VHH binders against q9zpq3. Designs and how they scored, part 34

Target 1, 317 residues: q9zpq3
Amino acid sequence: MVTLIVATTADPASINPAAALLAMPGWTAGPILPPDIKSFSNKQTRVIQHDRSIVKEDDLDLRWEEATGEVVDEVIFLSRHTAVSNRPALTVHPIGVLHLKDGESPPQGGKPGWAALPSTRIGPWFRLLKKMAEAHGLVPEFEITLEATHHGPITNKPTMFLEIGSTEEYWKRQDAAQVMALLMWEGLGLGGSEEVGKWKSETGKRKVLLGIGGGHYAPRHMDIALKDDIWVGHLLSGYSLPMEDPTQTKTTPGENYIGGNWRQSIKAAFEATKASFPGGEILAHLDHKSFKGWQKKAITEFLAEESINVGKPNDFT
Short names: E, the ipSAE of ESMFold2; O, the ipSAE of ESMFold2 at other seeds; V2, 0.75 times the mean of E and O plus 0.25 times the DockQ between their complexes.

## First folded at step 17 (VHH; framework vhh_surovatamig_d1)

Design q1 (at its last look DockQ between E and O 0.54; V2 from the best seeds 0.00; counts 0 for: pae O 11.4 > 2)
Fold by ESMFold2, look of step 17:
Structure q1 (fold): chain B 317 residues (1-317), chain A 123 residues (1-123)
Amino acid sequence: as target 1 above (317 residues)
Amino acid sequence: EVQLVESGGGLVQPGGSLRLSCAASGFTFDNYEMSWVRQAPGKGLEWVAVIYSDGSETDYVDSVKGRFTISRDNAKKSLYLQMNSLRAEDTAVYYCARMTEDWDYGYYGMDVRGQGTLVTVSS
């Protein structure tokens, strides 16, 4: 299983965790990818360093295969987190651009209506990161959180982002970079310990969270993700569920059709989650407080129509 | 306090040109991708253009490609939009925005804070 870790050289929240990881034992120089992207190898892990913005650098997994003949099995991006609040955070999240209709240009990368395959490590590594951040004195200064599915780049294999935020002072924090490197070191088993977050198919008893609704930092879904042995797929905030208010768009009297891209968003996220967790029990968890009654009714009916199981908090373990 | 102040709008005939400016303050301008967003009369916000933090790459909504050019001057903490070959459908209030990953705010993370600058394209 080949894991591709992607860092950008101009982003301290990206290159500093990569450098901290590369300072650990076992790394050797790897091939150079066009144009002059350096790489490093340790067991089944590959690190690349490039000098461009990562949300628009599509298909790095396929580009690795083209350059080396080696198939990538998962991608981990190291990046900065930016937020309006400027609060310090360490974050983990899947990617996708679900609010745009086909044919629209995506300013934050990806492609319209698309959700990447989520990394199976999102849940387990979120929990591990929280423990490590606490053990290294980063809490409560840094909030340890998931983020809802957003932005690109386009990838073809299970993907997650690991981020340090939310300002230049915190992007540069070497203690945060070291915790991210330790997360990757332990999580990938590079020191010889058992790796964390590898999915095993054919269980049928392992629950996978599909988050529906809520804000960007997914507060209600985080309560579920903190439970032992819960896997995390996509997390769809309200911005990934564009719904047209039927009281303002009555184009056909007598019909209760709710427009917007929300059905496609849920379907794309569900199918991507299902593809990453073969044999898993996917449960949609609704953040009920984030929906008006007409939205909740429509979403619940659509989930039933699509045979997507709904989970209450107690249904997760 | 983050501030974004747009200027340069006005009344112009179809086929004309305008250059919009945005003065940024209260944050490290060089650390952020920046965008222009517009709001046509009676409509919602629409993304127009984005530029990388170092100015190395740009992207545009299809309807303005080849006519609009986004640029930035990091030393002056300023963002620009050169609009050529203007059409009636370009009539809107134009806002600059810094790009953030906190998509709860603004227009999908495009942090719109100013009053904008009105562009009216009319014969």
Scores: ipSAE 0.597, ipTM 0.836, lowest interface PAE 1.9, mean pLDDT 90
Fold by ESMFold2 at other seeds, look of step 17:
Structure q1 (fold): chain B 317 residues (1-317), chain A 123 residues (1-123)
Amino acid sequence: as target 1 above (317 residues)
Amino acid sequence: EVQLVESGGGLVQPGGSLRLSCAASGFTFDNYEMSWVRQAPGKGLEWVAVIYSDGSETDYVDSVKGRFTISRDNAKKSLYLQMNSLRAEDTAVYYCARMTEDWDYGYYGMDVRGQGTLVTVSS
C-alpha cells in the first residue's frame, strides 16, 4: 500500500515542497526508476523526482509497481498553479479531461472524456491546508482553494494535485513550500499521528460532494467542502459541461436533443467518484447561477434518469 | 509585454513544404510548453502540435502526424513547425501559443497567442 508523491525538478512549486518534506525525519534512499528517477521512502510513502513535464508521467503508478513490486494505493502530484489574476494561491484538485471529445488530443495530458479516480483526501486535506495556512500566516496573502477537475497525466489510482501559485515569485516561496510539506507530513501520518482523509469501511455512508457547474475555483462548492466530514469527488466547472443550445442545433422530434458531451462528462465524473468512495452517498450539488434555465432542466432530468441524488447545501452535514 | 510573432507562411502547392517560425519575447520561454494551433477559413481553432519545455516530447493531431514536426530552440527563444506534404485541408492561419495549466484561459489551456501567419495550399 504505497502513497506515491511526484515532484518535478524544474518546477520550484513542485521540488521545493518535496525538498521540505524530505528534510523531515525518516527518509531513506529508494530505488532508481527508469530512466533515472530518484526515489525516497518513509513508511508507506514514496517520493519521486523527475525532470520531465507533467504529461510524461502517464501510468506512473503502474510503472512503480513494475519497477519495485510495490502496489501504489494513491498518487499525489506537486505542481505550479497559474492564474490570470497572478494572485497567490494554494490549491487542491482532482484530474480529468472531460470537455474534449473522443479523437481530440488534450494539450496538458490525460485523455478525452476521462476522469481519474479522485483522491479521497481532497476534502479533508483542503480543510487541513486552510487551517495550516492560516496558522502559518499565509492567509490572506494566499487564497486557499479547490480547483475544478482538469488535465492529466493518466493515472490508474486515486489522484490529486497540490499546487502553489500563481507566479514565479510565489512558486518559489519557502513558507508556502513548508506548509505543503507539513500538510503531507501530518496528512500521511509520517510523524506518528493518525493520517487524514483515508476512506475506510467505517466511513462508508458519509456524504461525498460531486460538484456540477461554477467557475474553475468552485466557489459555491467550496462552501460545502469547508463543512466538517464532507468528502469531495470530482468538481465539474461549466467548461467541463459542453451543452449545445437546442435553438441553434437541428434535432429530430421526440429525441433527447440537448447535444454536447455534458451527459458523458457527468457520468464519467460520477462513476470515478463512486469508485473512489465505496458505499459513500454521492450528492450532486449544482451551482445554479452558472446555468441557463434550459441547461438546469436538462441536467436535473439527466441526474434523475441516472438516479444521481441532488444535494442542496443543507443536505451536507 | 509577452509577445509571440509568427512567420514563414505563404502560398504553396499541394505536396510542398513550409517552415513556420515563432519568436517569443517578454517571458522565460524555456519554462513553458508551446503549441501550434490553426484556424481554417470560417472554422474554429484546431490544436495542431505541442512541444514540452525542454523539447523532449511532442504530440500532434492525427491529421498531421508524419507530415509535421514541431521543434524549439530555447537559446533563441524560438518555436518552429516544419510542414511537409501539405494538403489543401492544411490551409489556415497558424498561431504560436503558450500553454498554461490555468483552465480559466479557455478550451486548450492557452494564455497567449500570436497574430498568426497564413498558410495557403493551392494549385
Scores: ipSAE 0.000, ipTM 0.246, lowest interface PAE 11.4, mean pLDDT 85
ESMFold2 (binder alone), look of step 17: mean pLDDT 82; pTM 0.829

Design q2 (at its last look DockQ between E and O 0.96; V2 from the best seeds 0.72)
Fold by ESMFold2, look of step 17:
Structure q2 (fold): chain B 317 residues (1-317), chain A 123 residues (1-123)
Amino acid sequence: as target 1 above (317 residues)
Amino acid sequence: EVQLVESGGGLVQPGGSLRLSCAASGFTFDNYEMSWVRQAPGKGLEWVAIIYSGGSETDYVDSVKGRFTISRDNAKKSLYLQMNSLRAEDTAVYYCARMTEDWDYGYYGMDVRGQGTLVTVSS
């Protein structure tokens, strides 16, 4: 029944938001997890700090349960964001490694063909983060955005990453770290207010965004995620949907199929999203401009075969 | 501007060894995970090895594990790949790559910039 927040000591975009959160009232020292992972407790929240790469420390949720007997409800990772553009950003995203086939080794952690259970807080906390960043003067300097599903580590409970990017100057920004700490403080209800983003299948809006297509920063899906009360599951960028161009592949005569790992990617992301949102209405939102006609036809037919509903923007009401 | 310059390739007999080097400039080398990727003749890119920014954590594609060792020298802004027990299937152009989270770029975030260095393993 706990929320596990994971920080790494060598990453200023990770340890600084953790330190800012730990400076708020109510923290006490917790147990040390093997091999030498320090922890801190405040109400339902546990912060752990380790010195290894955040994407390679698998199963921290299970390891917490083994060491303490406490059931972990969710995992939140604090990390730096790196970008070729070097633009400052505050980001929220689910994790998974959907482009790799069985037997391939994932350089950025996780496991091939896998999507973690997405945190139910991704949508609500993205919206809260945007409001907090605006209120604290970080916009427009920092872009506030979702990221498409990518990388590990392996987790077994609902998971999200909270990140500060995209260069050392911005990773170290104290005001950004403080906004991330406030997001966690308010989002988890540690100051006494109602927490934000717990799934309640019997009340309110139950529509859950499953993003299909687009680039890493999910531009068309962001329009949906900004709507009040919309929940966000996995967001599959084009890189998670490898589709083989039928004009350049040798197709057996008489067969009508599009090669690539895209079917498995959609199925894994849908099943993980469904598992995180029991009773939710999952709507696949296609970034139409990111697909050629043959790709959109194949995806649309597959979604129908799997009984995965497609939503237009106005269906997210 | 980001530059990555690979060197050290050549012709080698099966079972032989080579050491590849990559000189990096135009970015703070110490802040980034670095990888080697390779492209065999007529094939796509394949990730080979990664070393994390602290220098102590590494990972390898299964086909090279135990034979290749990735390392880095942050003071010299250099990345290395020691290749032992080379096989014919290791024949490829080898590239170094800076790792980023923007998986729209490069090969799933592996930012390949240089011309690479050719390794040919042949009797």
Scores: ipSAE 0.641, ipTM 0.852, lowest interface PAE 1.9, mean pLDDT 91
Fold by ESMFold2 at other seeds, look of step 17:
Structure q2 (fold): chain B 317 residues (1-317), chain A 123 residues (1-123)
Amino acid sequence: as target 1 above (317 residues)
Amino acid sequence: EVQLVESGGGLVQPGGSLRLSCAASGFTFDNYEMSWVRQAPGKGLEWVAIIYSGGSETDYVDSVKGRFTISRDNAKKSLYLQMNSLRAEDTAVYYCARMTEDWDYGYYGMDVRGQGTLVTVSS
């Protein structure tokens, strides 16, 4: 069973952290996958390098299994982060395209209405990344943050993205690339230390954050994710929760008539989160400021209907 | 500041062709995926096509596949959309967009900034 780390050769925020990791001890050449994808092996870890856009490389986990016979446990993508603000950042996030309905075309990969299995490492690695970035002098220049669930590619195993942003100057930063490589080195236990973020909650907290609402950088959910031993699932920003204003639609009284894809989005994210954390206690945490009263009421009623527990900040202690 | 200037729209008969252009400035064009997005009268924005930064990978909304071709010239910082076999339902204002991961902005990360260029397909 293996961990796939996926790098894009043309993306400096992707290939530079991969190269920094590959410069550490223990790597051997792996198979060349069709059509011409190089790979490298170290213990349970496989690094693959390819020249296509990561968001278009669907099912890499299944294609690895088909080509090699090795079962994939998880996938970690290395990528650049782009932002309108151009502010430097080191980010961690799960993937999914929750706002689109069946039949719609996803311009940034994935499939409509879908949430990938989130990596169990997202919470623990976010906290570790923050500590490493501070220790290596990258803070406050780089913001260290989660991102809400967005984009593809399609994957079938637990998935996370690790990103360096947000302009070419920062994508190329070798000190940032080194910190990302150290995160993967320590996090996967490649140097002999205990790995970080494997789902084993028998000796610690079993609570898993499902974020509902807020903006792309999940500010209120980050308060929860910074608590010791909290696991992180999907984080649904407002853009993943399309809700139609009931005052603009003449709807029939007596049933839940708030339109939009928000119910399907929450359900898909919850089910994917639950699947990644067997036996975990999933708590939906609402960014209350991001919702009008009618939205909050609809969401909390739906969560109750679906038996999805709501967690206040103190419930994550 | 980021600027995107669309041109090439006009009135055309069904079955006709147009080529749209987008001139980009204020950012490193070569580093970004780029898209065309359109807005039909009275409708919301609709993604039409994307081209990745290397220029060899593209994708299209199903309704335009086989009729539209997106391309880019990184040296000229320009994005193009060749539109063939135009239909009445292609009538819209067409915008180019810089793709970003920060989905708080634009249309799910499609950073639309220009005035657009109007394409009218009418008999």
Scores: ipSAE 0.642, ipTM 0.851, lowest interface PAE 1.8, mean pLDDT 90
ESMFold2 (binder alone), look of step 17: mean pLDDT 81; pTM 0.823

Design q3 (at its last look DockQ between E and O 0.06; V2 from the best seeds 0.00; counts 0 for: pae O 12.3 > 2, placed apart)
Fold by ESMFold2, look of step 17:
Structure q3 (fold): chain B 317 residues (1-317), chain A 123 residues (1-123)
Amino acid sequence: as target 1 above (317 residues)
Amino acid sequence: EVQLVESGGGLVQPGGSLRLSCAASGFTFDNYEMSWVRQAPGKGLEWVAVIYSGGSETYYVDSVKGRFTISRDNAKKSLYLQMNSLRAEDTAVYYCARMTEDWDYGYYGMDVRGQGTLVTVSS
């Protein structure tokens, strides 16, 4: 079983962390996958490099398995983060394209109405990244944050993105790249220490955060993710929960007929989260201030109908 | 005040071409991802194309790929849509749109939309 780390050679926020990781001990050259994807191996970790848009190179996990016979356990993408605020950031997030309906074309890869299996490492590595960034003097200059679930590519194994943002100046920052490399080195146990963030449903705290609502950087859900031993699944911001205001479009009586893709978004994210955390206790945490009363009623009724438990902050203990 | 003003719409024959322009003011244009959206009569908004702030990455809805080209001129604070091989189903009001604060890879929200410019494709 291998961990596949994917880097894009034209993106300094991607290739520089990969290069920093490859400069550490134990790497050997691996196969070149068709047509020109270079690879490197260290224990159970494989780094691949390609020159194409990372969010549109689908099924790299299956393509690795077909080319090598090695089963992929998880996929980690290294990428840039952009924001109109231009604030420097180091981020961790799951992927999916929940807001689009069948037949719509996602401009940033993935497929409509789909959520990838979230990496089990998202919560633990977010906390480790925050600690490492602080220890290496990147805070407060860099904001260390989760992002809501978004974009592709299509993957079949647990997946997360690690990103450096938010402008060319910061994408190139070698100290940020080094911290990301140290995160991967320590998190995957490549130096011999115990790895971080592997799911073990047989022992330990088994509460898994499913974030409902809020903005792209998930500030209310981050309060939960910072608690010790909390696991993180999908994080659905408002843009992943399209809800049609019933007062602006005539519908059948009652909020139960509220249009939009929000039900499918919640269901897809819940099922993907459940699949990544067998035996886990998934708790939907609502960012209450991000919803009007009619939205909150519709969401809470749907969660109850689907037997999805709601977690208040104190339920994450 | 943030403003977006579209122009260049009009009547065109099927198979013809048209170039839409959008003049932006009241914000640092270079820092924003920009998009074109359209609304056909009696239909909802449909995303058409997006261009990243640096101008090097573009994305299109499948129905316009190979026919439409989005571009920007950051020095002139202008967004463009070159529309070739036009079809009747391209008839719509076309809007220039600025993407929301904290734009991230794959985020499609918009906070400012222009008044629109009508494109009619008719034989």
Scores: ipSAE 0.006, ipTM 0.238, lowest interface PAE 10.4, mean pLDDT 85
Fold by ESMFold2 at other seeds, look of step 17:
Structure q3 (fold): chain B 317 residues (1-317), chain A 123 residues (1-123)
Amino acid sequence: as target 1 above (317 residues)
Amino acid sequence: EVQLVESGGGLVQPGGSLRLSCAASGFTFDNYEMSWVRQAPGKGLEWVAVIYSGGSETYYVDSVKGRFTISRDNAKKSLYLQMNSLRAEDTAVYYCARMTEDWDYGYYGMDVRGQGTLVTVSS
């Protein structure tokens, strides 16, 4: 079972962390995948480098398996992060395209209404990244943050993105690239230490965060994710929860239906999270300030209807 | 047709106040994060503030924190920027912007921007 790390050669925020990782001990050349994707091997880890858009290059996990016969356990993408604020950031996030309905084309890859299996490492590696960034003098210049679930590519195994942002200047920062490489080195146990963030059957009693609401950087959910021993699944920002305002649409007396595909978004994210964390206790954490009263009521009623437990901050222990 | 129309700009003395408004139409305003961005003469776009779809979560660039307040009224499909303690450095064309549905709040994360309203801070 192998961990597949994906880098793109044209993106300095992708290829530079990959190069820094490959400069560490133990790497050997691996097979070349069709059409001309170079690979490198170290223990359970495989790094591939390709020249296409990372968010639109689908099924790399299955393509590795078809080409090599090795079963892929998880996928980690190295990518740039772009923000209108231009603020430097190091980020971790799951992927999916939950706000679109069937027949719509996602501009950033994936497929409509889909949530990838989230990597179990998202929470533990977010905390490790924060510690490493601090130890290496990147804080406070770089914000260390989660991002809400978004974009593709399509994957079939647990997936996360590791990103450096938010401008060309910062995408090229070698100190940031080195910290991302150290995160992967230590997190995957390549130096001989115990790896970080692997979900095993004996850990099935631990709490898994399903974030509902808030902005793209998930500020309320980050407060939960910083707690010891909290695992992170999907994080649904407001844009993943399209809800039609009943005051803006015709309603029938007695009708309690709230339109939009927010139900499907929550369900898809919950099921993907559940699949990544067998036996885990999934707790939906609502960013209450991000919702109007009618939205909160609809969401909490739906969660109860689906038997999805709600967690307040103190329930995450 | 998706439209954003800014208003409320003008000439103001340093230390003064202005309130910018943005009227939105042609899309489900409630489902989008909204931002104010600005462009000073001869410079590129600078992000100023963002407000999330629920209306209570906000973020600001450091240079305006404590002086500017972003708000929205989803029933009126309107975005606002209350600008207090204005400085000469705040002189710019201010745009309201709809953030993209593809969830990336990046450098290119705006998919619709208004025509702008000019704010001039001078004595």
Scores: ipSAE 0.000, ipTM 0.226, lowest interface PAE 12.3, mean pLDDT 85
ESMFold2 (binder alone), look of step 17: mean pLDDT 81; pTM 0.823

Design q4 (at its last look DockQ between E and O 0.05; V2 from the best seeds 0.00; counts 0 for: pae O 12.8 > 2, grease 25.6 > 24.2, placed apart)
Fold by ESMFold2 at other seeds, look of step 17:
Structure q4 (fold): chain B 317 residues (1-317), chain A 123 residues (1-123)
Amino acid sequence: as target 1 above (317 residues)
Amino acid sequence: EVQLVESGGGLVQPGGSLRLSCAASGFTFSNYEMSWVRQAPGKGLEWVAVIYSGGSETDYVDSVKGRFTISRDNAKKSLYLQMNSLRAEDTAVYYCARMTEDWDFGYYGMDYRGQGTLVTVSS
């Protein structure tokens, strides 16, 4: 089984970390994906370099398997992060497009109401990245953060994005690219050390964070994700939880009292998280400050109805 | 229809203070992170401050830390920027902006902004 690392040649925040990784020992030419996508191989790892937008390259895992016969275990995308804040950042996040209804077209890939299988490495690599960034003098200049679940492409295997932001100056930073390459080198065990963030059967009932609410950078959930041995699934920002204000609710036969696509969003994120962490104890953590009382009540009642356990920060031990 | 209306700008001397307001309508204000951004004459947009949907978490561009305070009142659908110790370089049109979730792919993470309010810091 192989790990696919996907880089876009036109994006410095993508190609530079890939190039830094490929400069390390052990790489050879790998199979070619149609049409003419170059790859490189080192042990179980495959680096793909292509010139198209990452979010429009659906099913790369299945296409790799068809072209090569190699079974894909996971996919890691390297990408730029863009923010008006201009704050430099190194980020990790799962993907999905949870806020859109059937028939709506996602502008950044994926499909409506869908959540990818989250990479099991999100939590452990977020913590490792923070340590590496600190050790290499990137903190406090770069913020090291998770992002809420968003965008595509469509994937079928556990997936995450690793990103450098947030402006062209920082996308090009060689020291940031080197830290991302070191993260992948050590995290995948390519230098001979034990890999980081692999979900193993003996992890059993270890706790997995499902983040509910908060902003794009998930500040309340990050406090939990920084704890030792906490695994991270999907992180649903308020944008992924559309809830219709009951003061504006019309009486419509068959509708639930509080409308919006928030139930479907939570369910999709929970099921994808559960699928990535067999035997894990999934705890939904609510960013209480991001919800009014009626929203929090509705969410907690739905979580109970679906038998999704709620965790307070101290429950993540 | 989404509407963001800024007010409170004006002419002020260096070292002075102003308080900007933004009235929001046409959306569930409490679900969104909100920002102030500014545009100095002849320059592009510069992000100034963000406040998370819950109202307790904030962040600022380094040049305004300790001088500016962003706040919100979700019940009144209002965003504020208290600007103290103003400097000539703070002269700009200030906009309130609603943040989105598309940070990764060439977007700045905002989908609506108001018409702006002019702040001029001059002797």
Scores: ipSAE 0.000, ipTM 0.249, lowest interface PAE 12.8, mean pLDDT 85
Fold by ESMFold2, look of step 17:
Structure q4 (fold): chain B 317 residues (1-317), chain A 123 residues (1-123)
Amino acid sequence: as target 1 above (317 residues)
Amino acid sequence: EVQLVESGGGLVQPGGSLRLSCAASGFTFSNYEMSWVRQAPGKGLEWVAVIYSGGSETDYVDSVKGRFTISRDNAKKSLYLQMNSLRAEDTAVYYCARMTEDWDFGYYGMDYRGQGTLVTVSS
């Protein structure tokens, strides 16, 4: 069972952290994957480097297994982040395109209505990244943040993205690349210490955050993710929860349902989160201020219908 | 100030061809994935095609695959859409759009788009 780290050679926010990691002890050249993807091995970790857009490279986990016979346990993508604000950031996020209807095309990879299995490391590595960034003088210049679930590629194993943003100057920052490499080094236990963020269904706190609502950077859910020992699953921003305004549709007294793909999104996110955290207690945390009353009522009723527990901030302690 | 200016629309018979252009300014064009989106009369926006920042990788909505080709010239800061075998269903205003990961802005992170250029396919 191996951890697959994916870098792209054309993206400095991807290749530079990978290069910094590969400069550390213990790496051996690995096989060339079809068509021409270089790889490197260190203990349970495999790094691959390719020259294509990361969101188009589907099924790298299965392709690794086909080429090598090794089963992939998880996938970690290294990528740049772009933002309207242009503010520097170091980010962690799960992937998926949960709100798309069957037959729609996702322009940035993935598939309609799909959420990847979230990496169990998202919460613990977000907290570790924040500590490392502070210790290495990157805060407050870089914001350390989660992102809501979005885009592809398609994967079959627990997945997360680690990103450096948000402009070319910051994508190229070597101190940021070094911190991302140290995160992976320590988080995967490559230097001999205990790894961070592996799910242990039999020990420890078992509460798993499922974020409902808010903006792309999930500030309300990030408050929860900063608490000790909280695990993080999918985070659904408003764009993953399309809800049709009932005042713009005909009303049916006996059929007072709110349209849009928000139900599909919540269900896909919940099931993927549950699959990544067997035996975990999943708590849906609503960003209440991001919803109108009719939206909150509909979401709360759906969560109850699906037997998905709601958590207030204090339920995560 | 980010600016995107589309051109090249017009009237064409079914089966005909058009080439759309988009002139970009106010940002480092080569750093961004770029898309064409369209809006048929009375309809919402529909994503048509994307080209990634390196210029060699593209994706298309199924209805235009094999007929449309998106391309870019990073030196000229220009985006193009070659539209062949046009159908009546392709009638729309076509917009050039800049993509970001910040999906709070626009369809799938489209934070800026131009004024659009009208394509009419009639027979």
Scores: ipSAE 0.460, ipTM 0.778, lowest interface PAE 3.0, mean pLDDT 90
ESMFold2 (binder alone), look of step 17: mean pLDDT 83; pTM 0.837

